# Designs tried in a protein design chat: VH-VL binders against Autophagy-related protein 27 (ATG27). Part 3

Target 1, 150 residues: Autophagy-related protein 27 (ATG27), of Vanderwaltozyma polyspora (a7tfh9r21to170)
Amino acid sequence: LKCANNRVLRKYHIDKHSAKKSVARDTPPSKTTEKWYVNPCEEHPADDIYDGCDKSDDICGIVMVDLPVFNKDPFVIKRIEATDMASFTATEESNALVLRYTGISWGQNMVAANIRYFCDKNSNEDEITSSIWANNDISIIIKGPSGCKK

## First folded at step 22 (VH-VL; from j4 with heavy chain F101I)

Design aa4
Fold by ESMFold2, fold request of step 25:
Parts: structure tokens; C-alpha cells; sequence
Structure aa4 (fold): chain C 150 residues (1-150), chain A 121 residues (1-121), chain B 107 residues (1-107)
């Protein structure tokens, strides 16, 4: 996205940050790892992205399963990428900047993603505090400088 | 009705300056980039630059950098483009155009009627 | 700067004909391309955005296709009001640049 051109996004520090989250948990006999990457603005170059994500992704989600007790290599069971093939809108709620992506292709499905940014003036980086992928809906909450107005 | 109305035709000598106005109506002036595009006789279109009326943030085509100034008056919802050090090659119709942006889509959806600027000695 | 080259530069056609206009970019612009129609003495009129999407109010006989460097505007059944000059325009990077135009004339 050219965030400086967008009438909503240009009001926010969103063009200077990205956010990543990786969470692993035991799901015996496996271990499941969920990885999220959010970088909506082309003004902020992609850096140190996860394997399986593209530098041009606005959103990348990867779920991997590791079966170490069966001597199996880790493998991806879910992957989704929001790019310029999707539709996008930005809106303001009373205390959040909301980014909506629709028409994200995932196999034969169309997925929607809502990214809510809350301002945290005491942080120099964005943190993904919630990431939920249920059926065809993704909801991600980010706290940090990107949700703060310029 | 969304409308862009431009000032009238100008005849100028080489080395002088011209300032074209573009009056916007029917929409929130500060919510859209205002652009200037020119078209020489029998030629294609050439982008000059843009301004965000809300804060006067500007971007210019490098070809015109140093010769062009784009400004706005928010109280009259009017944009201005001033081109200095005019040459005969600057003879063209000058258009203002509103840039509509939605996600990864950018388009000049509303155009002014055009202002003919003729530079001749 | 990204150079946009249209082909043909002019075209003669009859009402009811299928017409195809090509636009080539000097480097990939993905699908960040618009099409405009301009009649003599008038400002350009916006037709197609993001290579293939019709603006509201544009007749469905107009269609666009392409990505990368090669793009096509097609009019499936030419009407009298379609005789005009057509421009492609890229918005992938600054400066925004236009093709030189294709003049569509009545035969």
C-alpha cells in the first residue's frame, strides 16, 4: 500500500513499522507453530520475514506442524497472504485504526482480515497482542506506535 | 455535483510565469489529492505534480522541479499551479484532476475543463 | 520513469466492430494501469482501473486485461460515441506516466 497517499492511513505512524508474532505450543504427538507478519505500507521495507512469506505481503500467516517423535520434518498446514490482489479499506473507530482486507484467496475460499491498531505511546515497536483465524475470518490486534496519530 | 472549474486561457511570453486556478466543489476538498496534468497540442498527457490540500504536502515530476509550485487555498477550495521560466514547449492545455484512492487503486476520476496556455514571442 | 507505449497510434473502424488497443510498459507495473477516453476539446474520462475493472457507468462493451508489461483495452461492439482517443496510464511509481494515445476513427 502507498500509505502516505491514503486519506486515513496518512494520519498515522503506520508507515514506519511492521509487526511479527510466532507462537509455539504442544499438540502431542506434534508441536504447532503459528507465525504472523503484518507490514501494510510499502514505505516500510520488508525485513527479516518468515520463510514462506513474500516481501510484498501486507499480511502473512503460516501454521506449521512439527512431528519430532516420528522423525518428520516440519511442514506447513495453513498459509495465507494478503497482497494487492485483495481489496482494502481503512477506517477509524473511536480508539483504533482499522484495516480491512477482503477477497484474500485461500484455496477455494475467500478470506477477510481485520487488523485493529491501538496506540501505545510508550512503545517504539508494534506488538501483535491477538491473532485469531476462525474459518474465513482473520482478526489481528496490534498495539504500538502505528495506531498513534502523527 | 462534483466539479472542477479552471481559470481562462492565457497567452504568455517566454521567460514569464503563469498561474492557473482550479475551483473544486461538491466534495470535501481536503480529502483528495489534487493533481495537475498537461497536454501539448497533438500530444499525450504529462503529469506535473500533486498536493494534499489538508496540509499542503506536495510532490512534483522531476522534469518540472524548480519551475513549478502547486498551492491551495482551503477557504475557497481552490488549487493553483504556477509555472515559471516559460518556454515555447510549455504551450499546452493544463488540467487539474482529483485523484481517487481506494486501497491499491488510484485514478484521476474528476477533471477540470482545461486551461490553454500559449507561450509565444 | 516508466515509459508507456500504445499500439496502434491510430485505428479506423466501423460501428459494430471489435477493437483492441495495446499498451506496453517499459518495466513491470503489475496491474497498476488505468484507461481513459478523451474526445476532442474535452478532458479525459476515466474508464478502467487496475487493468481490468470497469468504472461505474462505463458500458460493458469495454473491457481491460493484462498484467506485468502488456495490457489490452477491448471494445466488443463499437458504437458511434466510442470514436475518441484512448490513453493508458500507470500509477505503479512516480512520476505517473501516460501512453501517447490511440486515436480511434470512423471508417
Amino acid sequence: as target 1 above (150 residues)
Amino acid sequence: QVQLVQSGAEVKKPGSSVKVSCKASGYTFTDYWMNWVRQAPGQGLEWIGQIWPGDSDTRYNAKFQGRVTITVDKSTTTAYMELSSLRSEDTAVYFCARLEIEGWTEAFDIWGQGTTVTVSS
Amino acid sequence: DIQMTQSPSSLSASVGDRVTITCKASQSIRSYLNWYQQKPGKAPKFLIYKASSLQSGVPDRFSGSGSGTDFTLTISSLQPEDFATYFCQQYYSYPYTFGQGTKLEIK
Scores: ipSAE 0.513, ipTM 0.834, lowest interface PAE 2.3, mean pLDDT 91
Fold by OpenDDE, look of step 22:
Parts: C-alpha cells; structure tokens; sequence
Structure aa4 (fold): chain C 150 residues (1-150), chain A 121 residues (1-121), chain B 107 residues (1-107)
C-alpha cells in the first residue's frame, strides 16, 4: 500500500516500520513453527523477510513443520499472503488502528485478516503480540510505534 | 453533490506567473488528495502535482519543480496552483482533480471544468 | 518516468462496432492502470480502474484487460455517445503519467 495516500494510514507511523514474529512449539511427533511478517506500507521496503514470502506481501504467514525423525529439514505446510490482489480497508477504532484485508489466499481457501495496531510510544519496534485464527479469519495484534499518530 | 469549480481563463506574458483556483464542495476537503493536471492543445494529459489539504503535504512532478506551488485554503475549501516563469509551452488547459483511494486503487474521479492558460508575447 | 503509449492515436468506427484500444507501459505497472474518456471542451471522465474494474455508472459495454505492460480498453458495441478521446493512466509510481490519447471518430 501507498500508506501516505490513505486518509487513515497517513496519520500514523506505520510507514516506518514492519513487524515479524516466529514462534516454535512442540507438536508431537513434530515441531511446528509459525512465522508472521507484516509490512503494509511500500514506503518501508522489506529487507529481512522470511523465506517463502515476497517483498510485495503486506502480510505473509508461514507454518512450518519439522519432523526430526523422518525429515531433517522443516517443510512448509501452510502459507498466507496478502497483496494488492486483496481488498483493503483501514479504520480508526478506540485506541486502535485496524487494517482489514479480504480475499487473502490460504491454500485453496480465501480468508480475511484483521490487523490491530496499538500505540506504544516507548518502543522503537513493532511487536506482534497475538496471531489467532477464528472463523476463517486471522487476527493479528501489533503493539509499537506504528499504532501511534504522527 | 461533489464538484470542483475552477477560476476563469488567463492570458499571460512569458516570464510572468499565473495562479489558478479550484473550489471544492460536496465532500470532506481535507480527506482527499487534490491534484493538478494540464493538457496542451491537442496533446495528452500531464500530471503537475498534488496536495493533501489536511496538512498541506505536497508532491510535485520533477518537471515543474521550482516553478510550481500548490496550496490550499481550508476555510474556503479552495486549492491553488501557481506556475511561475511562464513559457509558451505552458499554454494549456489546467485541471484540478480529486484523487479517490480504495485499497491499492487510485483514480481521478472528480475533475474541475478546466482553466485555459495562454502564454504569448 | 513511466511512459504510456496508446495505439492507435486515432480510430474511425461506426455505431455498433467493436472497438479496441491498446495502452503499453515502458515498464511493468502491474494492474495499476486507469482509463478515462474525454469529450471536446470537457474534463476527462473516469471509466476503468485497476485495469479491468468498471467504475460505477459506466455502461458495461466498456471493459478493460491486461497487466504488466500491455493493456486494452474494449467497447463491445459502439454507441453515438462513445465518440471521444480515451486516455490510459498509470498510478504505479510517481509521477503519474498518461497515454497520449486515442481519438475515436465517426467513420
């Protein structure tokens, strides 16, 4: 997105930051790693994205499974991408900037994504504090400077 | 209804300046980029620049950098385009146009009626 | 700057004809292309956005297609009110740039 051209996004520092999260958990007999990359604004070019993501992705989600006994290398089982092919809306809610993407590819399915930004003026980096699937939608919460108004 | 109404035709000498106005009505003036586009006789359209009326953030076509100034008066919901050091090549119809944004889509959905600027000795 | 080149520059057709206008970008602009219609003495009118999406209120005889560098505007059955000049416009990057126009005239 050209965030400066959006009447809502231009008000926020979202054009200066990106957010990443990688969480691994035991899922016997495997280990599952969930990776998220969120960078809505083209004004902030991607520089350190996860393998399997495109630099043009506003949102990239990857689920990797590692089966140490059967496979030495982890493999991707799910991938979600939001690009300019999706629909987008930005809204201001109570103490939150909300980005909604629809028409996101998730395997053979189309899903939606809701990204909620909360301002943290004491942080220099955006942190993904939550990533939850519900009703075929992904909900992501980010806390950091992007949620703060200029 | 949404509309843009521009000032009248101008006749200028080379080296002089012209300031064209664009009165906006029917929508929230501060929530849309206001653009200026010109069209020389029998030619295509040329983007000059744009302004965000809410904070006067401005972008210019580098071709006009140094000669063009785009401003707004929020109290009258009017945008202005001033072009200095006029040349004969600046003879054109000048349009103001609102930029509508939807997701990744941008389009000039509302246009002024145009202002003819003639530069001649 | 991204250069937009339309073809043809002028075209003569009759009412009821199928008309095709082409727009070529000097580099990929993905689908970030609009089409406008302009009649003499008037401002351009917004027709198509995102290469293929029809603006509300525009007759469905108008359609757009293409991506990357090659785009097409099609009028399936030309009506008397369709005789005008048509422009493509890219918004992939600044500065915004337009094609030189295609004048559609009555044969």
Amino acid sequence: as target 1 above (150 residues)
Amino acid sequence: QVQLVQSGAEVKKPGSSVKVSCKASGYTFTDYWMNWVRQAPGQGLEWIGQIWPGDSDTRYNAKFQGRVTITVDKSTTTAYMELSSLRSEDTAVYFCARLEIEGWTEAFDIWGQGTTVTVSS
Amino acid sequence: DIQMTQSPSSLSASVGDRVTITCKASQSIRSYLNWYQQKPGKAPKFLIYKASSLQSGVPDRFSGSGSGTDFTLTISSLQPEDFATYFCQQYYSYPYTFGQGTKLEIK
Scores: ipSAE 0.763, ipTM 0.902, lowest interface PAE 0.7, mean pLDDT 93
Fold by OpenDDE, fold request of step 25:
Structure aa4 (fold): chain C 150 residues (1-150), chain A 121 residues (1-121), chain B 107 residues (1-107)
Amino acid sequence: as target 1 above (150 residues)
Amino acid sequence: QVQLVQSGAEVKKPGSSVKVSCKASGYTFTDYWMNWVRQAPGQGLEWIGQIWPGDSDTRYNAKFQGRVTITVDKSTTTAYMELSSLRSEDTAVYFCARLEIEGWTEAFDIWGQGTTVTVSS
Amino acid sequence: DIQMTQSPSSLSASVGDRVTITCKASQSIRSYLNWYQQKPGKAPKFLIYKASSLQSGVPDRFSGSGSGTDFTLTISSLQPEDFATYFCQQYYSYPYTFGQGTKLEIK
């Protein structure tokens, strides 16, 4: 997105930051790693993105499964991509900047994503504090400077 | 209804300046980029620049940098384009146009009627 | 700057004809392309956005297609009011740029 062109997003520091998260979980007999990269604004070039993500993705979510017992390389079981093919809305709700994507590709499914930004002026980096799937939709909470108004 | 109404035709000498106005009505003036586009006689369209009336954030086509100034008066919901050091090749119809944006989509959905600027000795 | 080139520059057609206009970008612009119609002495009129989406109020005889560098505007059955000049416009990057126009004249 050109965030400066959005009447809501242009009010926030979201155009200067990105957020990423990597969480590994034991899923016997495997290990599951969930990775998220969130960079909605093209004004902030994507950097240090996860393998399998595209720099053009506003949202990239990757779920990888590692099966060490079989001496196999990790494999991607699902990927979520929010691109310009999706629909987008930005709103201000309950002291949060909310980005809503619909029509996001998640494997063979189309899902929606709700990203809620909360302002943290004491941090120089955005932190994904929560990533939860509910009803085939992803809800992401980010705390950091992106949620702060300029 | 949403509309843009521009000032009247101008005849200017080379080296002088022209300031064209565009009065907006029927929508929230501060929530849309206002653009200026010109069209030389029998030619295509050329984007000059844009302004966000809410805070006067401005983008210019580098071709015009140094000669063009885009401003707004929020109290009258009027946008202005001033072009200095006029040349004969600046002779054109100048349009103001509102930029509608939805997601990744951008389009000039509302246009002024155009202002003819003639630069002649 | 991204150069937009339309073809043809002009064409003649009759009412009821199917007409196709091409627009080529000097680099990929994905689907970030609009089409406008302009009649003499008037401002351009917004027709199509995102390469293939029809603006509200525009007759469905107008359609757009393409992505990347090659785009087309099609009028399935030309009507008398469709004789005008058509412009493509990219909004992939600044500065916004337009094609040189295609003048559609009555045969």
Scores: ipSAE 0.826, ipTM 0.918, lowest interface PAE 0.6, mean pLDDT 93
Fold by OpenDDE, fold request of step 25:
Structure aa4 (fold): chain C 150 residues (1-150), chain A 121 residues (1-121), chain B 107 residues (1-107)
Amino acid sequence: as target 1 above (150 residues)
Amino acid sequence: QVQLVQSGAEVKKPGSSVKVSCKASGYTFTDYWMNWVRQAPGQGLEWIGQIWPGDSDTRYNAKFQGRVTITVDKSTTTAYMELSSLRSEDTAVYFCARLEIEGWTEAFDIWGQGTTVTVSS
Amino acid sequence: DIQMTQSPSSLSASVGDRVTITCKASQSIRSYLNWYQQKPGKAPKFLIYKASSLQSGVPDRFSGSGSGTDFTLTISSLQPEDFATYFCQQYYSYPYTFGQGTKLEIK
C-alpha cells in the first residue's frame, strides 16, 4: 500500500516499520513453525523477509512442517499472502489502528486478515504480540511505534 | 453534487506566470488528494502534481519541479496551481482532478471543466 | 518514468462494431491501470479501474483486461455516444503517466 495516500494510515508511523515473528511448536512426530511478516506500506521497503515471501506482500504468513524423525527437510504446508488483488480497509477503532484485508490466499482458500496496531511510544520496533485464527480469519496484534500517530 | 469548478481562460506572455484555481464542493476537501493534469492541443494528458489539502503535503512531476507551485485554501475549499516562466509549450488545457483511493486502487474520479492557458508573444 | 503506449492512435468503426484498444507499459504495472473517455471540449471521464473493474454507471459493453505490461479496453457493441478519445493511465509509480490516446471515429 501507498500509506501516505490513505487518509487514515498517513496519520500513523506505520510507513516506517515492519513486524516479524517466528513461532515453533512441537507437533509430534513433526515440528511446526509459523512465520509472519507484516509490512503494509511500500514506503518501507521489505529487506528481511522470509524465504517464500514476496517483497510486495503486505502480509506473509508461512506454516512450515519439519519431520526430523524421517530426516526430511522443512517444507511449506500453507501460505497466506495479501496482494493488490485483495480488498483493504483501514479504520480507527477505540485505541487501535485496524487494517482489514479480505480475499487473500491461504493455500487454495480465500481468507481475511485483521491487523490491530497498538501504540507503544517506548519502543522503536513493532512486535507481533498475537497471531490467532478465528472464524477462518487470521488476527494479528502488533504493539509498537506503527500504531502511534505522527 | 460533488464537483470541481475552475477559473476562466488565461492568455499570458512568455516568461510570465499563471495561477489557476479549482473550487471543490460536495465532499470533504481535506480527505482527498487534489491533482493537476494538463493537455496540450491535440495531445495526451500529463500529470503535473498533487496536494493533500489537510496538511498541504505536495508531490510534483519532476518535469515541472521549480516552476510549479500547488497550494490550497481550506477555508474556501479551493486548490491553486501556479506555473511560472511560461513558455509556448505550456499552452494547454489545465485540469484539476480528485483522486479517489480504495486499497491499492487510485483513480481520478472527479474532474474540473478545464482552464485554457495560452502562452503567446 | 513509466511510458504508456496505446495502439492504435486512431481508428474508424461503425455502430455495432466490436472495438479493441491496447495499452502497453514500459515495465510491469501489475493491475494498476485506469481507462478514461474524453469527448471534445470536455474533461476525461473515469471508466475502468484496476485494469478490469467498471466504474459505477458505466455500461457493461465496456470491459478491460490485462496485467503486467499489456492491457486492453473492449467495447463489445459500439454505440453512437462511444465515439471519443480513450486514455489509459498507470498509477503503479510516480509520476502518474497516461497513454497518448486512441481516437475512435465514426466510419
Scores: ipSAE 0.806, ipTM 0.912, lowest interface PAE 0.6, mean pLDDT 93
Fold by ESMFold2, fold request of step 25:
Structure aa4 (fold): chain C 150 residues (1-150), chain A 121 residues (1-121), chain B 107 residues (1-107)
Amino acid sequence: as target 1 above (150 residues)
Amino acid sequence: QVQLVQSGAEVKKPGSSVKVSCKASGYTFTDYWMNWVRQAPGQGLEWIGQIWPGDSDTRYNAKFQGRVTITVDKSTTTAYMELSSLRSEDTAVYFCARLEIEGWTEAFDIWGQGTTVTVSS
Amino acid sequence: DIQMTQSPSSLSASVGDRVTITCKASQSIRSYLNWYQQKPGKAPKFLIYKASSLQSGVPDRFSGSGSGTDFTLTISSLQPEDFATYFCQQYYSYPYTFGQGTKLEIK
């Protein structure tokens, strides 16, 4: 996205940050890791993205399984990527900047993603505080400087 | 209902300047980039530059840098383009155009009727 | 600057014909390409955005395709009101640039 050109996004510091989250859980005999990457603005080049994500992704979600007891390398079981193939709108809700992606392809499914940014003036970086993928709906909450107006 | 209405034709001498106006109506003037595009006789279209009326943020085609100034008057919802040091090759129809941006789409969806500027001695 | 090259420069066709116009970019612009129609003495009219999406109110006989460097505008059944010059325009990077146009004459 050219965030500086967007009538909503240009009001916010969103063009200077990305956000990542990796959560691992023990699912014997395996370990499952869920990774999220959000970088909506072209003005902020991709940096240190997860293996399996593309630099052009606005959103990348990856679920990996690690089976060390079976001497098997970690492998991806689910991946979703929001790119310029999707539709996008930005809106402002009471206390949040909301980015809505629709038409994200995942197999034969169309997935929608809603990313809510909340301002945290006490932080230097964005943090994903919630990431939920249920059915064909992704909801991500980010707290940090990106949600603060310029 | 949405429309852009431009000032009338102008005849100018080389070395002078011209200022074309573009009156916007029927939409929120400060929510869209206003652009200027020209078309020399029998030629294609050439982008000159743009302005965000809300804060007067501007971007110019490097070809015109130093000769063009794009401004707005928010109270009259009018954009202006001034081109200085005119040459005969600046003879063209000058259009203002609204840029609609939604996600990864950008398009000139509303155009003014054009202003003919003729530069001759 | 990204150069946009259209072909042919002009063409003639009959009412009811299928017509194709091509546009080639000097580097990949992904799908960040628009098509406009311009009738003599008029401002351009916006037809297609993002290479293939039809603007509201544009007849569905118009369609666009392509990505990367090669793009096509197609009119499936030419009508008398379709005679005009057609321009492609990239918005991948600044400055915005246009093709030189394709003049469509109806025989």
Scores: ipSAE 0.517, ipTM 0.824, lowest interface PAE 2.2, mean pLDDT 90

Design aa4
Fold by ESMFold2, fold request of step 25:
Structure aa4 (fold): chain C 150 residues (1-150), chain A 121 residues (1-121), chain B 107 residues (1-107)
Amino acid sequence: as target 1 above (150 residues)
Amino acid sequence: QVQLVQSGAEVKKPGSSVKVSCKASGYTFTDYWMNWVRQAPGQGLEWIGQIWPGDSDTRYNAKFQGRVTITVDKSTTTAYMELSSLRSEDTAVYFCARLEIEGWTEAFDIWGQGTTVTVSS
Amino acid sequence: DIQMTQSPSSLSASVGDRVTITCKASQSIRSYLNWYQQKPGKAPKFLIYKASSLQSGVPDRFSGSGSGTDFTLTISSLQPEDFATYFCQQYYSYPYTFGQGTKLEIK
């Protein structure tokens, strides 16, 4: 997205940050890792993104399985990406900047994602504090400077 | 009704300046980029620059940088484009245009009627 | 700057004909391309956004297609009011650039 051009987004520090979250669990003989990446603005270039995500993704969610005991490379078992193929709107709710993506392809399904940004003036980084994927809906909460007005 | 109404035709000598106005009505002036585009006789369209009326943030085509100034008057909902050091090749019809933006879509959806600027000796 | 090249520069066709105009970008612009119609002495009129979506009020005989570098505007059944010059325009990167135009003459 060209966030500086958007009437809503240009009011916020959102064009200077991305947010990532990765959690890993031991599932012997494997290890399972779930990763989320959110970078809505073209003005903030993607760098060092997760394997299986594209630099052009606004949202990327990925689950990988690692089988090091069997000397096999990690592989992706679940992936979703929101790109410029989706529809997008930005709105302001009571105390949150809300980004809504619709028409995200996942197999034969269409998924919607709502990204809620809350201002945290005490942080220099955006943090994903919640990520929920239920049926065809994704809800992600981010706290950090991006949710703060300029 | 959304419309953009421009000032009248100008005849100028080389080396002088021209200032074209564009009066916007029927929409919230500060919520849309205002753009300037020109068209030389029998030629295609050339983007000059844009302004965000709310804070006067501007972007210019580098071809015109240093010669063009785009401004707004929010109280009259009017945009202005001033082009200095005029040359004969600046002879063109100058349009203002509103940029409509939704997500990854950007388009000039509303255009002024055009202002003919003729630069000749 | 991204150069936009249209073909043909002009063409003549009869009412009812199917007409195709092409636009080629000097680099990939994904689908960030618009089409405009301009009649003599008038400002351009916006027709198609994001390569293939029709603006409200545009007749369904107009269609657009393409992505990357190659784009096409098609008029499926030409009408007398379609006499005009057609321009493509990219908005992938600044500066915004237009094709040189295709003049459609109806005989």
Scores: ipSAE 0.556, ipTM 0.824, lowest interface PAE 2.0, mean pLDDT 90

